# VHH binders against Probable chemoreceptor glutamine deamidase CheD 2 (cheD2), part 30

Target 1, 172 residues: Probable chemoreceptor glutamine deamidase CheD 2 (cheD2), of Syntrophus aciditrophicus (q2lsl4)
Amino acid sequence: MNSKAIKPSCEYFLLPGYIFMSPEPYLISTVVGSSVAVALWDADSKLGGMLSFLYPFRESSAESTAIYGNVAITYMVRMFREEGAKKKNLRSQIFGGAESDCCEADQIAHENVKTARSVLKKHGIKVISEDVGGRLGRKIVYNTFQNEALIYKVNTLRNSDWYPYDGQGRQA
Key: E = the ipSAE of ESMFold2; O = the ipSAE of OpenDDE; V2 = 0.75 times the mean of E and O plus 0.25 times the DockQ between their complexes.

## First folded at step 20 (VHH; framework vhh_8k46_1)

Design k78 (from k65 with F102W; at its last fold request DockQ between E and O 0.83; V2 from the best seeds 0.81)
Fold by ESMFold2, look of step 20:
Structure k78 (fold): chain B 172 residues (1-172), chain A 126 residues (1-126)
Amino acid sequence: as target 1 above (172 residues)
Amino acid sequence: AVQLQASGGGFVQPGGSLRLSCAASGFTFSKYIMGWFRQAPGKEREFVSFITWSGGRTDYADSVKGRFTISRDNSKNTVYLQMNSLRAEDTATYYCAAKTRWVYTGSTTYTEYDYWGQGTQVTVSS
């Protein structure tokens, strides 16, 4: 593909606790507050994906789901590697972790960012960009083919910002 | 236009084997996860197997594990289902399907596929 001439043909709205990936060019939209989104991209094949998680860590168990950062990141990295991606060619970006006025909610935002960094480092994956912390929520549109994100910071996230179709990000 | 043409069905005795093929056109085959599904009369369509874009991952319904093998040849735009040790309960119309995306939550895989073939009949009977 010629990245200069290619633009995404498909769109996907990513909900918290979901992992999405495709070798087709996609625009992936999501919103994050204290939660964290991670984009992963293979520079060789242009395979791209994004995940969103709410809580930093869960010890491995049958109840472990992608709402936990360590689980979600490890799963998506494994999927990329099974498709032949080499760790040295993987690039990641981290978004979210907005701080709040409440100390316990702020602690989870901080721990989410810390977990994303540590799990990606453990897998030897370069983090090429971060847009984390602060007090503002984020609306994100990620282009999987070009590995580029547009970030809109907002003072308040409302339900229509997070779930533009039926309130859950799926098309009706 | 997108086409998924399944073939290779037929009549076989219990314990026998069949190999299904699904020829694809109208999309970039290597960009799609391919799946096999089946539907017996009066039953809901059920998942049989899938294979990811490069073939890096495969999976099977519990009812067919160890007996069925999915494979793909991206140079021929074709996915295959080798069915061994066939049983009466395997009697169904078998459909191939294609999707470009992987969506996972840690407890549920989303099985919605973008394109579906017309199917091929498999009948296991003495």
Scores: ipSAE 0.757, ipTM 0.849, lowest interface PAE 0.6, mean pLDDT 86
Fold by OpenDDE, fold request of step 21:
Structure k78 (fold): chain B 172 residues (1-172), chain A 126 residues (1-126)
Amino acid sequence: as target 1 above (172 residues)
Amino acid sequence: AVQLQASGGGFVQPGGSLRLSCAASGFTFSKYIMGWFRQAPGKEREFVSFITWSGGRTDYADSVKGRFTISRDNSKNTVYLQMNSLRAEDTATYYCAAKTRWVYTGSTTYTEYDYWGQGTQVTVSS
């Protein structure tokens, strides 16, 4: 299908720690530095969505929120399955995990990407595309109907887009 | 034009049952999450229940858990609310609503709905 022929009618801006899903065509925008975004798409139903997480892994279920990669990805995959999605029809994309000027930030970024890959693999979900690493931030627009993404790599993000996400991260 | 037509309300005694229906038109029903809300006199509108696109997931307010059941028939463009063991505090105007998207924040579900129907009155009294 030609992306020009099918235009999404709705737009949504995805914040860190959020998960978005819809069977309607959407353009989902998000921004990632040290963090990672994951797109998930069902080829059969055209259910599509995106999540954004800040940290790689949390073991405690009591404190488990979508800011952690293992929690967010698992949550989204479960919802897709509940809606009748089959593993063979699922496709995913991974974005983000850029390096910064801080060693700890670099570690988090690398672990975020590693976690995304690992959790998706664990669920048997194919990763069809990755744009990860490097030293630039990413502004992403994802089309939930065509499972296509536009990525604009940028030199300057807000300090809150970099670990530790409180203005102490990478200089502009 | 988008329409949500709720029906099935009425008068019942405590412990009684009602089944609400909401018939949808003017949009692709299967692409929407459907929800029920209620508003009692002098109180704010409150969440009652929702059901996802294919019915894969449902949720309820704590006050109605175990008593109310939400379901949908996409072939009929209709969402239902079976209300059992009704109590006086269930007295309210009940509203049907629709939204295309699921938004999870880790602690709460996003409750902004795109379309709202007219209310149907439920009165529980001895």
Scores: ipSAE 0.852, ipTM 0.923, lowest interface PAE 0.5, mean pLDDT 92
ESMFold2 (binder alone), look of step 20: mean pLDDT 80; pTM 0.804
OpenDDE, look of step 20: ipSAE 0.826; ipTM 0.906
ESMFold2, fold request of step 21: ipSAE 0.753, 0.693, 0.752; ipTM 0.859, 0.819, 0.863
ESMFold2 (binder alone), fold request of step 21: mean pLDDT 80, 80, 80; pTM 0.807, 0.805, 0.804
OpenDDE, fold request of step 21: ipSAE 0.844, 0.838; ipTM 0.920, 0.922

